VHH binders against Death domain-containing protein 1 (DTHD1). Designs and how they scored, part 15

Target 1, 86 residues: Death domain-containing protein 1 (DTHD1), of Homo sapiens (Human) (q6zmt9r679to764)
Amino acid sequence: DNLLHWLAEELSEENAESLSSTLPLRRSTIQLIKLKNPDDLTEQIHEFLCFWKKSLPTFTDKLRLLARHLRKIGRSDLAEELKFKW
Short names: E, the ipSAE of ESMFold2; O, the ipSAE of OpenDDE; V2, 0.75 times the mean of E and O plus 0.25 times the DockQ between their complexes.

## First folded at step 9 (VHH; framework vhh_vobarilizumab_d1)

Design p8 (from n4 with S58T T104K S106R D107E; at its last look DockQ between E and O 0.74; V2 from the best seeds 0.00; counts 0 for: pae E 4.8 > 2)
Fold by OpenDDE, look of step 9:
Structure p8 (fold): chain B 86 residues (1-86), chain A 123 residues (1-123)
Amino acid sequence: as target 1 above (86 residues)
Amino acid sequence: EVQLVESGGGLVQPGGSLRLSCAASGFTFSSYDMAWYRQAPGKGRELVAGIYDSGDTTYADSVKGRFTISRDNAKNTLYLQMNSLRPEDTAVYYCARGPTEWYKGREEAFDIWGQGTLVTVSS
């Protein structure tokens, strides 16, 4: 997912920590993702986002939800850019 | 009652092999991520290998190419095949279950643990 990869590149380590605490993923999944890519934050975040997206029902407004999470972690700028790129 | 019980630990020489088993009961084993942790003397507990509910696996760099995590869902059993063992692999090895639900604020990634099995690698 190129869009989610872009987003992953724009998120800081602090943002990633905040996002990981708000995204409704199993903590075990997050821990295993970190184990897979221990030195690549971008890939960790990208996989976080991909797993999260896949976990949502097809009828879910994924853009709206993701934008909400970005605003919650203080990245409203990315939320707006995401809407534009979506 | 949910339970994890490890077995297979013991004393081996460097270069030797062991196969650990973890018998799971009281839950739908196939629905959960599972992992092996280890705790060496004087050190903290560390994640060694994990396997998703999908069957995909991942490993700590220190054990890649030597350890293999696998699961048999029909037997409700998790395995850790350990080859080319080194003295630094000496530790108590723990089987752990990852929760299927998201709980905000939880710090631990895995919520159910076995009692552990001791692996000692020494000449």
Scores: ipSAE 0.677, ipTM 0.894, lowest interface PAE 0.6, mean pLDDT 93
Fold by ESMFold2, look of step 9:
Structure p8 (fold): chain B 86 residues (1-86), chain A 123 residues (1-123)
Amino acid sequence: as target 1 above (86 residues)
Amino acid sequence: EVQLVESGGGLVQPGGSLRLSCAASGFTFSSYDMAWYRQAPGKGRELVAGIYDSGDTTYADSVKGRFTISRDNAKNTLYLQMNSLRPEDTAVYYCARGPTEWYKGREEAFDIWGQGTLVTVSS
């Protein structure tokens, strides 16, 4: 959970937009998260990642999937650090 | 036919209260996230409160502590209780249904809208 908050702090707005458009979250969920924390991008990203994590069956598969997406958006550095921080 | 119909708007003094209703028909109401938007004269529409299908709620800072969104799934009705009303709350209020489709970066977070109900707060 601290791991997702660390990741939220490391992601740019563009990184977060790319992840949001890829992950299976309802359109309304994203908007309601933004309503809750309108001035805090890091907390918006953190909550979006938490919703995504809760929608998936296992944490191990979640890490591998997340690392793959981080590499796709040009953040291979974060993908590597994700493995070491667990 | 999927339909949302708002009611309960009117003229109220500053500091007063008003309760808006939104009657839903033509879909499984309990399965959808719902929201209230408002549009003041000459301005764009803004999201003021939302309620997930789970029942969890969220609010814009400008209405937090004064407005309460709720739903009654047995009556297929969405509510907005508005307390401590201010002149700045004057707007047409719309209820909206959130689609179940995935987010793809579009700004259209809600796909079905009511006709609106006017709330005027003046002294």
Scores: ipSAE 0.172, ipTM 0.632, lowest interface PAE 4.8, mean pLDDT 83
ESMFold2 (binder alone), look of step 9: mean pLDDT 83; pTM 0.836

## First folded at step 10 (VHH)

Design q1 (from k39 with T104K D107E; framework vhh_vobarilizumab_d1; at its last look DockQ between E and O 0.90; V2 from the best seeds 0.00; counts 0 for: pae E 4.8 > 2)
Fold by OpenDDE, look of step 10:
Structure q1 (fold): chain B 86 residues (1-86), chain A 123 residues (1-123)
Amino acid sequence: as target 1 above (86 residues)
Amino acid sequence: EVQLVESGGGLVQPGGSLRLSCAASGFTFSSYDMAWYRQAPGKGRELVAGIYSGGDTSYADSVKGRFTISRDNAKNTLYLQMNSLRPEDTAVYYCARGPTEWYKGSEEAFDIWGQGTLVTVSS
């Protein structure tokens, strides 16, 4: 997912931690993602975003939800850019 | 009662192979992520391999290509196939269950553990 990869590149480590705590992901999922990519924050973020997206119901407004989470963690700038790129 | 019981540990020469098993009971095994940890003498416990409830797997770089984690949901059993064993693989290996609760900044990624099984790799 190129869009989610872009987003992953724009998020800081702090943002990633905040975002991971707001997304409905299992603790074990986060840990296993880190295990797979221990030194690549971008890939960690990309993977949990992809995981999250995949876990959502088919007819869910995924963009709206993601934008909401971005605003929640103080990245309204990315939320707006995401909508533009979507 | 939730329980995890490891088996299959033992003494093996470098280059040898072992297969660990973890028998799970007291919960719906297929619904949970599972993992293998190990603790070498004088070191902390480290995550070695994990497997999602969906079947995807993750491995520590130190064991990639040598270890394989798998699960048999019908038997409620987790496995760790260990090939090309090295002395540095010597450790107590633990089976662990990942809770279904969402991540909220907690470090308890896995919260149920077995008693462990000792693997010794020595010539």
Scores: ipSAE 0.848, ipTM 0.944, lowest interface PAE 0.5, mean pLDDT 95
Fold by ESMFold2, look of step 10:
Structure q1 (fold): chain B 86 residues (1-86), chain A 123 residues (1-123)
Amino acid sequence: as target 1 above (86 residues)
Amino acid sequence: EVQLVESGGGLVQPGGSLRLSCAASGFTFSSYDMAWYRQAPGKGRELVAGIYSGGDTSYADSVKGRFTISRDNAKNTLYLQMNSLRPEDTAVYYCARGPTEWYKGSEEAFDIWGQGTLVTVSS
């Protein structure tokens, strides 16, 4: 939770859009998160990440998967910091 | 045949309450995010409230504290409890189903709509 909130604070709006397009999140889920937090980008991103985390089986290596997505969107710096903070 | 059928609209005085229902058929209701939209005459559709398949809810600022969205998966029914109604709540209210497709950018979030039920708030 705290780790995902840190990540949400570090992402730009463009990074967040790229990330949300690669994560397995429904169109409706994204829109309802935005409805809940219409003017708080950091909270929107935090909620996106929390929904994504909950949607995965508990045995999944979520750190490795998240780091892969961050590298894909051009934020390898955050992928490395994530490993340190996890 | 996927269908959404709204009911429960009508004429009510300011400060009054109404409960809208949306009967769903032709799909696995419990698997979908659902929402209520409204459209006042001459205006575009406005997302009012939504409920995730998991049960969490979201509301537009204009209705927070007054409206409550809920679902009964056993009855395949979506509800909107509207309290403290105001003249500006006058609109046709639509039930909407969210697609299960993954987000790929700025795409329309809800793809199936009911025919609507009219709510008129007037003295």
Scores: ipSAE 0.203, ipTM 0.654, lowest interface PAE 4.8, mean pLDDT 83
ESMFold2 (binder alone), look of step 10: mean pLDDT 82; pTM 0.826

Design q2 (from q1 with D61R; framework vhh_vobarilizumab_d1; at its last look DockQ between E and O 0.77; V2 from the best seeds 0.00; counts 0 for: pae E 4.1 > 2)
Fold by ESMFold2, look of step 10:
Structure q2 (fold): chain B 86 residues (1-86), chain A 123 residues (1-123)
Amino acid sequence: as target 1 above (86 residues)
Amino acid sequence: EVQLVESGGGLVQPGGSLRLSCAASGFTFSSYDMAWYRQAPGKGRELVAGIYSGGDTSYARSVKGRFTISRDNAKNTLYLQMNSLRPEDTAVYYCARGPTEWYKGSEEAFDIWGQGTLVTVSS
C-alpha cells in the first residue's frame, strides 16, 4: 500500500536493519529481497513490509502490530504518524 | 535425514548451457525458500538466485537474464538453468534451504546445504 511505501521512505538504513530483525519474516525471505533490489533501500523495506503484511491473517490488527514494532526499534514518532494516517 | 544433492555440473564452453538439479529429501520441500549459491576458487560464497516458497524469484545482477531458477514441488527438486555461460561463472554451485523459523537469534538465511556440483566454463 501507499502507507507502507511512505513508511519505507521515512526509515533510515539503521532503522531498516532493526525493523527487519524484529519483524516476523524468514531470514531467507529478507536475503532474497535484498538480492532483488540491492541498491534501493526504500524498495527493500517496502517489500519487507509487504511480505510481513501478507504473512498475517486478514483479521489481524495490522496497524496496531506495526506500530508496536516501530516503537520497539525506537521510532515511536513514526508509530504515531502511522496511526494518524491510517 | 534432511538432504540436498546437486547434480548436472560439468565442463562447458563459453556461450554454452547447463541445467543444475537439486534433489531434496527429509522435509516438506514446498514450505521452504530455496536458493543457489556459488563459490569460485579463492572467493567467498555468493548468492546467485533464490525462489520463495510461493514461487517468486530473485537473481543476482550478474546472472539475471541468463539464469533461471525453478522448483518442482511434486518432485522435490530445485533447478538452475544456466544459459550464455561465461568463464566467470566457473564455480562450485550449492543448493541451499532457508529455514522456516524467523526469530531464533541465529539470523542465518540458509541452514541446509548440498555438497556442491562443479561448473567449469572454459575454452
Scores: ipSAE 0.351, ipTM 0.749, lowest interface PAE 2.5, mean pLDDT 83
Fold by OpenDDE, look of step 12:
Structure q2 (fold): chain B 86 residues (1-86), chain A 123 residues (1-123)
Amino acid sequence: as target 1 above (86 residues)
Amino acid sequence: EVQLVESGGGLVQPGGSLRLSCAASGFTFSSYDMAWYRQAPGKGRELVAGIYSGGDTSYARSVKGRFTISRDNAKNTLYLQMNSLRPEDTAVYYCARGPTEWYKGSEEAFDIWGQGTLVTVSS
């Protein structure tokens, strides 16, 4: 997912931690993602996002939800950019 | 009662192989992420390998290419195939279950543990 990869590149480590705590992912999932990519924050975030997106029902407005999460962590700038890129 | 019971540990020479098993009971095994941890003498417990409920796997850099985690949901059993064993692999190996609760910060990634099985790699 190129869009999610872009987003992953724009998020700081602090943002990533905040975002991971807002996404409905299992604690074990987060840990296993980190295990797989211990030195690549961007890839960790990308996998977080991909995993999250994949877990959502097809009828879900994924963009709207993601934007909401971004605003929640203080990255409204990325939320707006995401909507533009979508 | 939720329970994890490891087996298969023992003494093996460097370069040897060993297969650990973890028998799970008291919960719907197939619904949970599972993992193997190990704790070497004088060291902290470290995550070695994990397997999602969906079957995807993750490995620590130190064991990647040598260890294989797998699961048999029909048998409620988790496995760790360990090949090309090294002395630094000597440790007590623990089976662990990941909770279904969401991550919300500094929380335990895995919260149910077995008693462990000792693996000793020595010539």
Scores: ipSAE 0.840, ipTM 0.943, lowest interface PAE 0.5, mean pLDDT 94
ESMFold2 (binder alone), look of step 10: mean pLDDT 82; pTM 0.833
OpenDDE, look of step 10: ipSAE 0.837; ipTM 0.940
ESMFold2, look of step 12: ipSAE 0.204; ipTM 0.652
ESMFold2 (binder alone), look of step 12: mean pLDDT 82; pTM 0.831

Design q3 (from q1 with D56S D61K; framework vhh_vobarilizumab_d1; at its last look DockQ between E and O 0.85; V2 from the best seeds 0.00; counts 0 for: pae E 4.0 > 2)
Fold by OpenDDE, look of step 10:
Structure q3 (fold): chain B 86 residues (1-86), chain A 123 residues (1-123)
Amino acid sequence: as target 1 above (86 residues)
Amino acid sequence: EVQLVESGGGLVQPGGSLRLSCAASGFTFSSYDMAWYRQAPGKGRELVAGIYSGGSTSYAKSVKGRFTISRDNAKNTLYLQMNSLRPEDTAVYYCARGPTEWYKGSEEAFDIWGQGTLVTVSS
């Protein structure tokens, strides 16, 4: 997912930690993602987002939800850019 | 009662192979992420391999290409196939269950553990 990869590149480590705590992902999932890519924050975040997106129901407004999470972690700028790129 | 019981540990020469098993009971095994940890003498416990409930796997760099984690949901059993074993692989190996609760900060990723099984790699 190129869009999610872009987003992953724009998020800081702090943002990533905040975002991971807001996304409905299992604790074990977060740890296993980190295990797979221990030195690549961008890939960790990308995998977080992809995993999250995949877990959502088919007819869910994924863009709206993601934007909400971004705003929640203080990245309203990315939320707006995301909507633009979507 | 939730329980994890490891087996298959033992003494093996460098380059050898072992297969660990973890028998799970008391919960719906197929619904949980599972993992193998190990603790070498004088070191902390480290995550070695994990497998999602969906079957995807992750490995520590130190074991990637040599170890394979797998699961048999019909048998409620987790496995760790260890090939090309090295002395530095010597450790007590633990199987662990990942809770279904969502991540909310610095929490334990896995919270149910077996008693462990000793793997010794020595010439």
Scores: ipSAE 0.842, ipTM 0.942, lowest interface PAE 0.5, mean pLDDT 94
Fold by ESMFold2, look of step 10:
Structure q3 (fold): chain B 86 residues (1-86), chain A 123 residues (1-123)
Amino acid sequence: as target 1 above (86 residues)
Amino acid sequence: EVQLVESGGGLVQPGGSLRLSCAASGFTFSSYDMAWYRQAPGKGRELVAGIYSGGSTSYAKSVKGRFTISRDNAKNTLYLQMNSLRPEDTAVYYCARGPTEWYKGSEEAFDIWGQGTLVTVSS
């Protein structure tokens, strides 16, 4: 997903930790993603977002939920940009 | 009861191959992320390879391209195919299960462990 990869590029390491701590992801999933991409923060964040997206039912308004999470971590700028790109 | 039982360890020369198995019982195997860890004498445990409940895999840099993790959900068995073995791979290898609880704080990534199987790579 190009859109989630773009978002991963825009997030900082601090934003990544905030996001991973609030997303409903298993601790094992987080550790395995870090193992796969140990020196590539962008790919780690991209994988976090992809796993989060797959964990949700198909009918879920994923844009609204992701934008809400971005606002909660202080990135309302990205939440607005995400809506434009959607 | 929940159990993980490893097998397939042994003595092998450098460049050789081994296949480890981990028989799982007492839980819905297909629902869990699974991993192999190893612990060399006098060292801490090291995550070697993992496989998500959905089947995707992840490897430590030191083993990528040489080791292959796989799972057979019908047989409740986790595997680690180890090729091109080196003396540095000498360790006790442990099968581990990831809990299904959501991440919260500093919880352990893997909550159930097997007894381990010894792999010795020496000429």
Scores: ipSAE 0.243, ipTM 0.691, lowest interface PAE 4.0, mean pLDDT 83
ESMFold2 (binder alone), look of step 10: mean pLDDT 83; pTM 0.839

Design q4 (from q1, 13 letters changed; framework vhh_7yz9_2; at its last look DockQ between E and O 0.06; V2 from the best seeds 0.00; counts 0 for: pae E 14.1 > 2, placed apart)
Fold by OpenDDE, look of step 10:
Structure q4 (fold): chain B 86 residues (1-86), chain A 123 residues (1-123)
Amino acid sequence: as target 1 above (86 residues)
Amino acid sequence: QWQLVESGGGLVQAGGSLRLSCTASGFTFSSYDMAWYRQTAGNEREWVAGIYSGGDTTYADSVKGRFTISRDNAKNTVYLQMNSLKPEDTAVYYCARGPTEWYKGSEEAFDIWGQGTPVTVSS
């Protein structure tokens, strides 16, 4: 997912930790993602975003939800840019 | 009472193969992510492989291409097929359960562990 990869590149480590805490992902899922990519923050973020997106029903407004989570972690700038790129 | 019991460990020559099993009891196995770890004396536990409740798998670079993690939900069992074994793979292998709770910044991703099964690879 190119869009989610872009987003992953724009998020700091602090943002990633905050975002992972707001998304409904299991503790074990997050840990396995980190273990797989211990030295690649961008890939970690990309992976859990993809995982999260995949877990959502097809009828879900995924853009709206993701934007909401971005705003919650203080990245309203990325939320607006995401809407533009979507 | 949640429990994990490993089996299948033993002595094998380099280049050989082993298949480890971990049988779960006391919980809905199919709902949980599972993982294999290994540990040698005096060292920290090392992650080996993971399998999500959905069936997707992930591996440490050191075992990728040689080890395969799989699960049989009907038998409440997770497996680790180990091929092309090396002396460096010698360790006690542990099975672990990943809890279903959401991530909240906790560093403890796995909450139930087996007693371990020893694997020795001779040169």
Scores: ipSAE 0.718, ipTM 0.894, lowest interface PAE 0.7, mean pLDDT 94
Fold by ESMFold2, look of step 10:
Structure q4 (fold): chain B 86 residues (1-86), chain A 123 residues (1-123)
Amino acid sequence: as target 1 above (86 residues)
Amino acid sequence: QWQLVESGGGLVQAGGSLRLSCTASGFTFSSYDMAWYRQTAGNEREWVAGIYSGGDTTYADSVKGRFTISRDNAKNTVYLQMNSLKPEDTAVYYCARGPTEWYKGSEEAFDIWGQGTPVTVSS
C-alpha cells in the first residue's frame, strides 16, 4: 500500500519500536519480519503495518486506529497528515 | 470487574424508532472509544457505529443518516438512537469498549462486550 509505505519512510527506528509495542501484533511475527529484512528498516516497518492492517476485521475503522496509535507514540503530526492523505 | 450492560431493545414496527443504552462500570469510561455492533443468526457481528473518546462519530453505510451514536461520560453511558427502522435492522445489538493498547494473540480490537439487547423490527 503506497500510504503505508509513505508512513514507513517517515518513521524513525524509535518510532517503529514504539509502534510495534502498541500495535496488536504477535512478537513471533515481528521477529520473522526482522529476519526477512535485517538491513532494511523501512521494509520492516512497512511489513509491520501491512500485517497489522490484515490482522484486523474488515469492519474496523483502521484509519482511526492508526491515527490513535500515532498520537500515542508522539507523532500527532503524522496522524493529521494521514487524515489528509486518506 | 469490567461490565457493559445494554438496554432499550424490543419489538418495533418498521419506520419506528428505538433508543438503546449501554452503561459501563469498572473502568475509566471517558478514556475509551465505544461502539455498537449487531448480529443476526449465523453471522459474524457487524459493526454499526462508533464514537471516539474525543467525541467524533462514525457509521456503517447501512445505517448512516438513520442512526445516531452519542455518549454521556458523566453517566458512563453510550446511546444508539435508531430512526426509520427497517426489518433488516432486526438483530441482537451489542455494546463494545474500543481498542485497548494491548491484545493477546489474534483477539479483536474491542475487548469488552455486553450481553446484547434484542431488537425486532416488524414489517
Scores: ipSAE 0.000, ipTM 0.141, lowest interface PAE 14.1, mean pLDDT 74
ESMFold2 (binder alone), look of step 10: mean pLDDT 81; pTM 0.812

Design q5 (from q1 with V5L L11E M34I A35S G44Q L47W A49S D61E N83S P87A S122K S123P; framework vhh_enristomig; at its last look DockQ between E and O 0.09; V2 from the best seeds 0.00; counts 0 for: pae E 13.3 > 2, placed apart)
Fold by ESMFold2, look of step 10:
Structure q5 (fold): chain B 86 residues (1-86), chain A 123 residues (1-123)
Amino acid sequence: as target 1 above (86 residues)
Amino acid sequence: EVQLLESGGGEVQPGGSLRLSCAASGFTFSSYDISWYRQAPGKQREWVSGIYSGGDTSYAESVKGRFTISRDNAKNTLYLQMSSLRAEDTAVYYCARGPTEWYKGSEEAFDIWGQGTLVTVKP
């Protein structure tokens, strides 16, 4: 969870839009998060990540999957930092 | 329908090699992360190796340096090359589809499993 907050602080608005389109979340969940936190992009991103993490089975290597998503949106730098902070 | 079918299992002596195949159908294979799992008698199923849609690979510590995962997206097939096999590698090996980058809610399954192929390492 603290890694997800750090990540939420490091992402730009463009990164957040790209990430929300690549995360395996329902569109209604994404919309609700944006309505709940319209003034706080960091909190929107943090909630997206938390919902995503909890939506996956416990056997899933969520850290590796998150790093893959970060690479796909052009933030390989954050994917590498994620492994370092791990 | 979405299916995964493993093949290539068999008996092998310690130190031997086998190559497992996993044929995929009913989905866009190239878009998914795919993994190998195994289950030995009396043990829980454990993750062995995975290959991400972007090509990154990962291995459990118990198999690093001995197993190589690969994929052929043109043939919708996942492979596991096993070498330096040991008695503890004896198990039923399964391939499993991981999540996509485009998850559209609970209506799409992301944990699809094959029926398994048996690998036996005999003295």
Scores: ipSAE 0.000, ipTM 0.149, lowest interface PAE 13.3, mean pLDDT 73
Fold by OpenDDE, look of step 10:
Structure q5 (fold): chain B 86 residues (1-86), chain A 123 residues (1-123)
Amino acid sequence: as target 1 above (86 residues)
Amino acid sequence: EVQLLESGGGEVQPGGSLRLSCAASGFTFSSYDISWYRQAPGKQREWVSGIYSGGDTSYAESVKGRFTISRDNAKNTLYLQMSSLRAEDTAVYYCARGPTEWYKGSEEAFDIWGQGTLVTVKP
């Protein structure tokens, strides 16, 4: 997912930690993602976002939800840019 | 009682193959994220491979292309097919279960471990 990869590149480590606390993923899933990519934060975040998106029900407004989570972590700038790129 | 039990370890020559099993009791593997770990003599335990509850798999770079993780839901068993084994693969191999709870900021994502099975790769 190119869009989610872009987003992953724009998020700091702190943002990623904050975002992970708001998105519904299992603890073990997060751990496996980190184990898979121990030295690549961008890829960790990208994988994280991809898993989250994949876990959502069909017909869910994924853009709206993601934007909401971005705003929650103080990255409204990325939320607006995401809507533009979507 | 919830537990994991590894088996299938043994001695094998370099280039050989071995299949490890991890039998679960008290819970269903398919509902959890499960991983294989290994600990070589005098070294720290390291992550080897994992399978997500959704069925996707992941591997450490050192074993990618040689090891294959899989599960049999009917048997409630996890497997690790190892091929092209090397001396550096010698270790005690452990099965580990992750919790099903949503992420709440915990740094430890594995709550149940097996006792391990020894794999020795030597001529």
Scores: ipSAE 0.033, ipTM 0.392, lowest interface PAE 3.2, mean pLDDT 88
ESMFold2 (binder alone), look of step 10: mean pLDDT 79; pTM 0.800

Design q6 (framework vhh_7uia_1; at its last look DockQ between E and O 0.02; V2 from the best seeds 0.00; counts 0 for: pae E 15.6 > 2, framework grips, placed apart)
Fold by OpenDDE, look of step 10:
Structure q6 (fold): chain B 86 residues (1-86), chain A 124 residues (1-124)
Amino acid sequence: as target 1 above (86 residues)
Amino acid sequence: QLQLVETGGGLVKPGGSLRLSCVVSGFTFSSYDMAWVRQAPGKELEWVSGIYSSGGDTSYEDSVKGRFTISTDNAKNTLYLQMSSLKPEDTAVYYCARGPTEWYKGSEEAFDIWGQGTQVTVSS
């Protein structure tokens, strides 16, 4: 997912920690992702975003949800940019 | 909304038995391949067992064949792992996961939902 990869590149480690706490992902999933990519923060973020997206029902407004999460972690700038790129 | 919750872990002596449960919510697991995966201290993730969505066929890693049994209760939407003849090397955190019934390099990426895990400790 190119869009989610872009987003992953724009998020800091702090943002990633905050975001992981807001997204409905299991701790074990997050742990696995980190173990697979111990030295690649961007790929870690990309993977849990992908997993999150895949976990959502097809009828869900994924853009709105992701934007909401971004705003919650203080990245309203990325929320707006995401809407533009979506 | 999608959730896997493992229970049944604990401390047991070698040769003992445990039954792990994984309660599924938010989806019908009978429509998906399910698996048990474990991680021992200082080791990588290890696929343990899987059950196919179609037909209920089961598979096991060689080290647990004949000792572990994977099963489901559709009425309870629950996945089980019956463990017998437990060994110290079975000590690990056991995870329930939605994904493939065979382990291959990179197959962990095919698992999209995981539980929090339950600790199993086999010690004399």
Scores: ipSAE 0.000, ipTM 0.214, lowest interface PAE 11.2, mean pLDDT 87
Fold by ESMFold2, look of step 10:
Structure q6 (fold): chain B 86 residues (1-86), chain A 124 residues (1-124)
Amino acid sequence: as target 1 above (86 residues)
Amino acid sequence: QLQLVETGGGLVKPGGSLRLSCVVSGFTFSSYDMAWVRQAPGKELEWVSGIYSSGGDTSYEDSVKGRFTISTDNAKNTLYLQMSSLKPEDTAVYYCARGPTEWYKGSEEAFDIWGQGTQVTVSS
């Protein structure tokens, strides 16, 4: 969605690699996303985030989980912005 | 010993009501996100309703919103699902499930403990 695309544009390449390694996605899914968009980092990140969001039960506090991940990779600024946009 | 025991299922006509109960033992019930999940014959598991440990907020799948109510009685370690205006498509085995205490990392499943399920059949 638009929120996850915004986040994908704000992440650096290093942030994206850290985040993609921590997302609870099937390894085959991650490989397919990278093969589909090998030269478009923003789109890779966006698809990772969308897939992650859809893989979780709707009752899960996805904002809290995503914010926690962003803080772990050193982007507390984005974690705070995310709370205002959700 | 960790246990979730569902009761309250049965046969009802369309438009009827049932209240499902899930008695929890072996862990601090209120420290976990809890959910009702169902599986209709030949279909995948479908999340129905959940209650968050933080703040007690509730959430519902769109097709049951306004018809089902999730609630708890912490003194009895019991999770409830009040079902009303039941439809044939609500026919399923209903499971009580414990959600994670922490964001999971390498697992495809969000729930770690399940009950045996209780059958709900809505037949015209």
Scores: ipSAE 0.000, ipTM 0.115, lowest interface PAE 15.6, mean pLDDT 71
ESMFold2 (binder alone), look of step 10: mean pLDDT 79; pTM 0.811

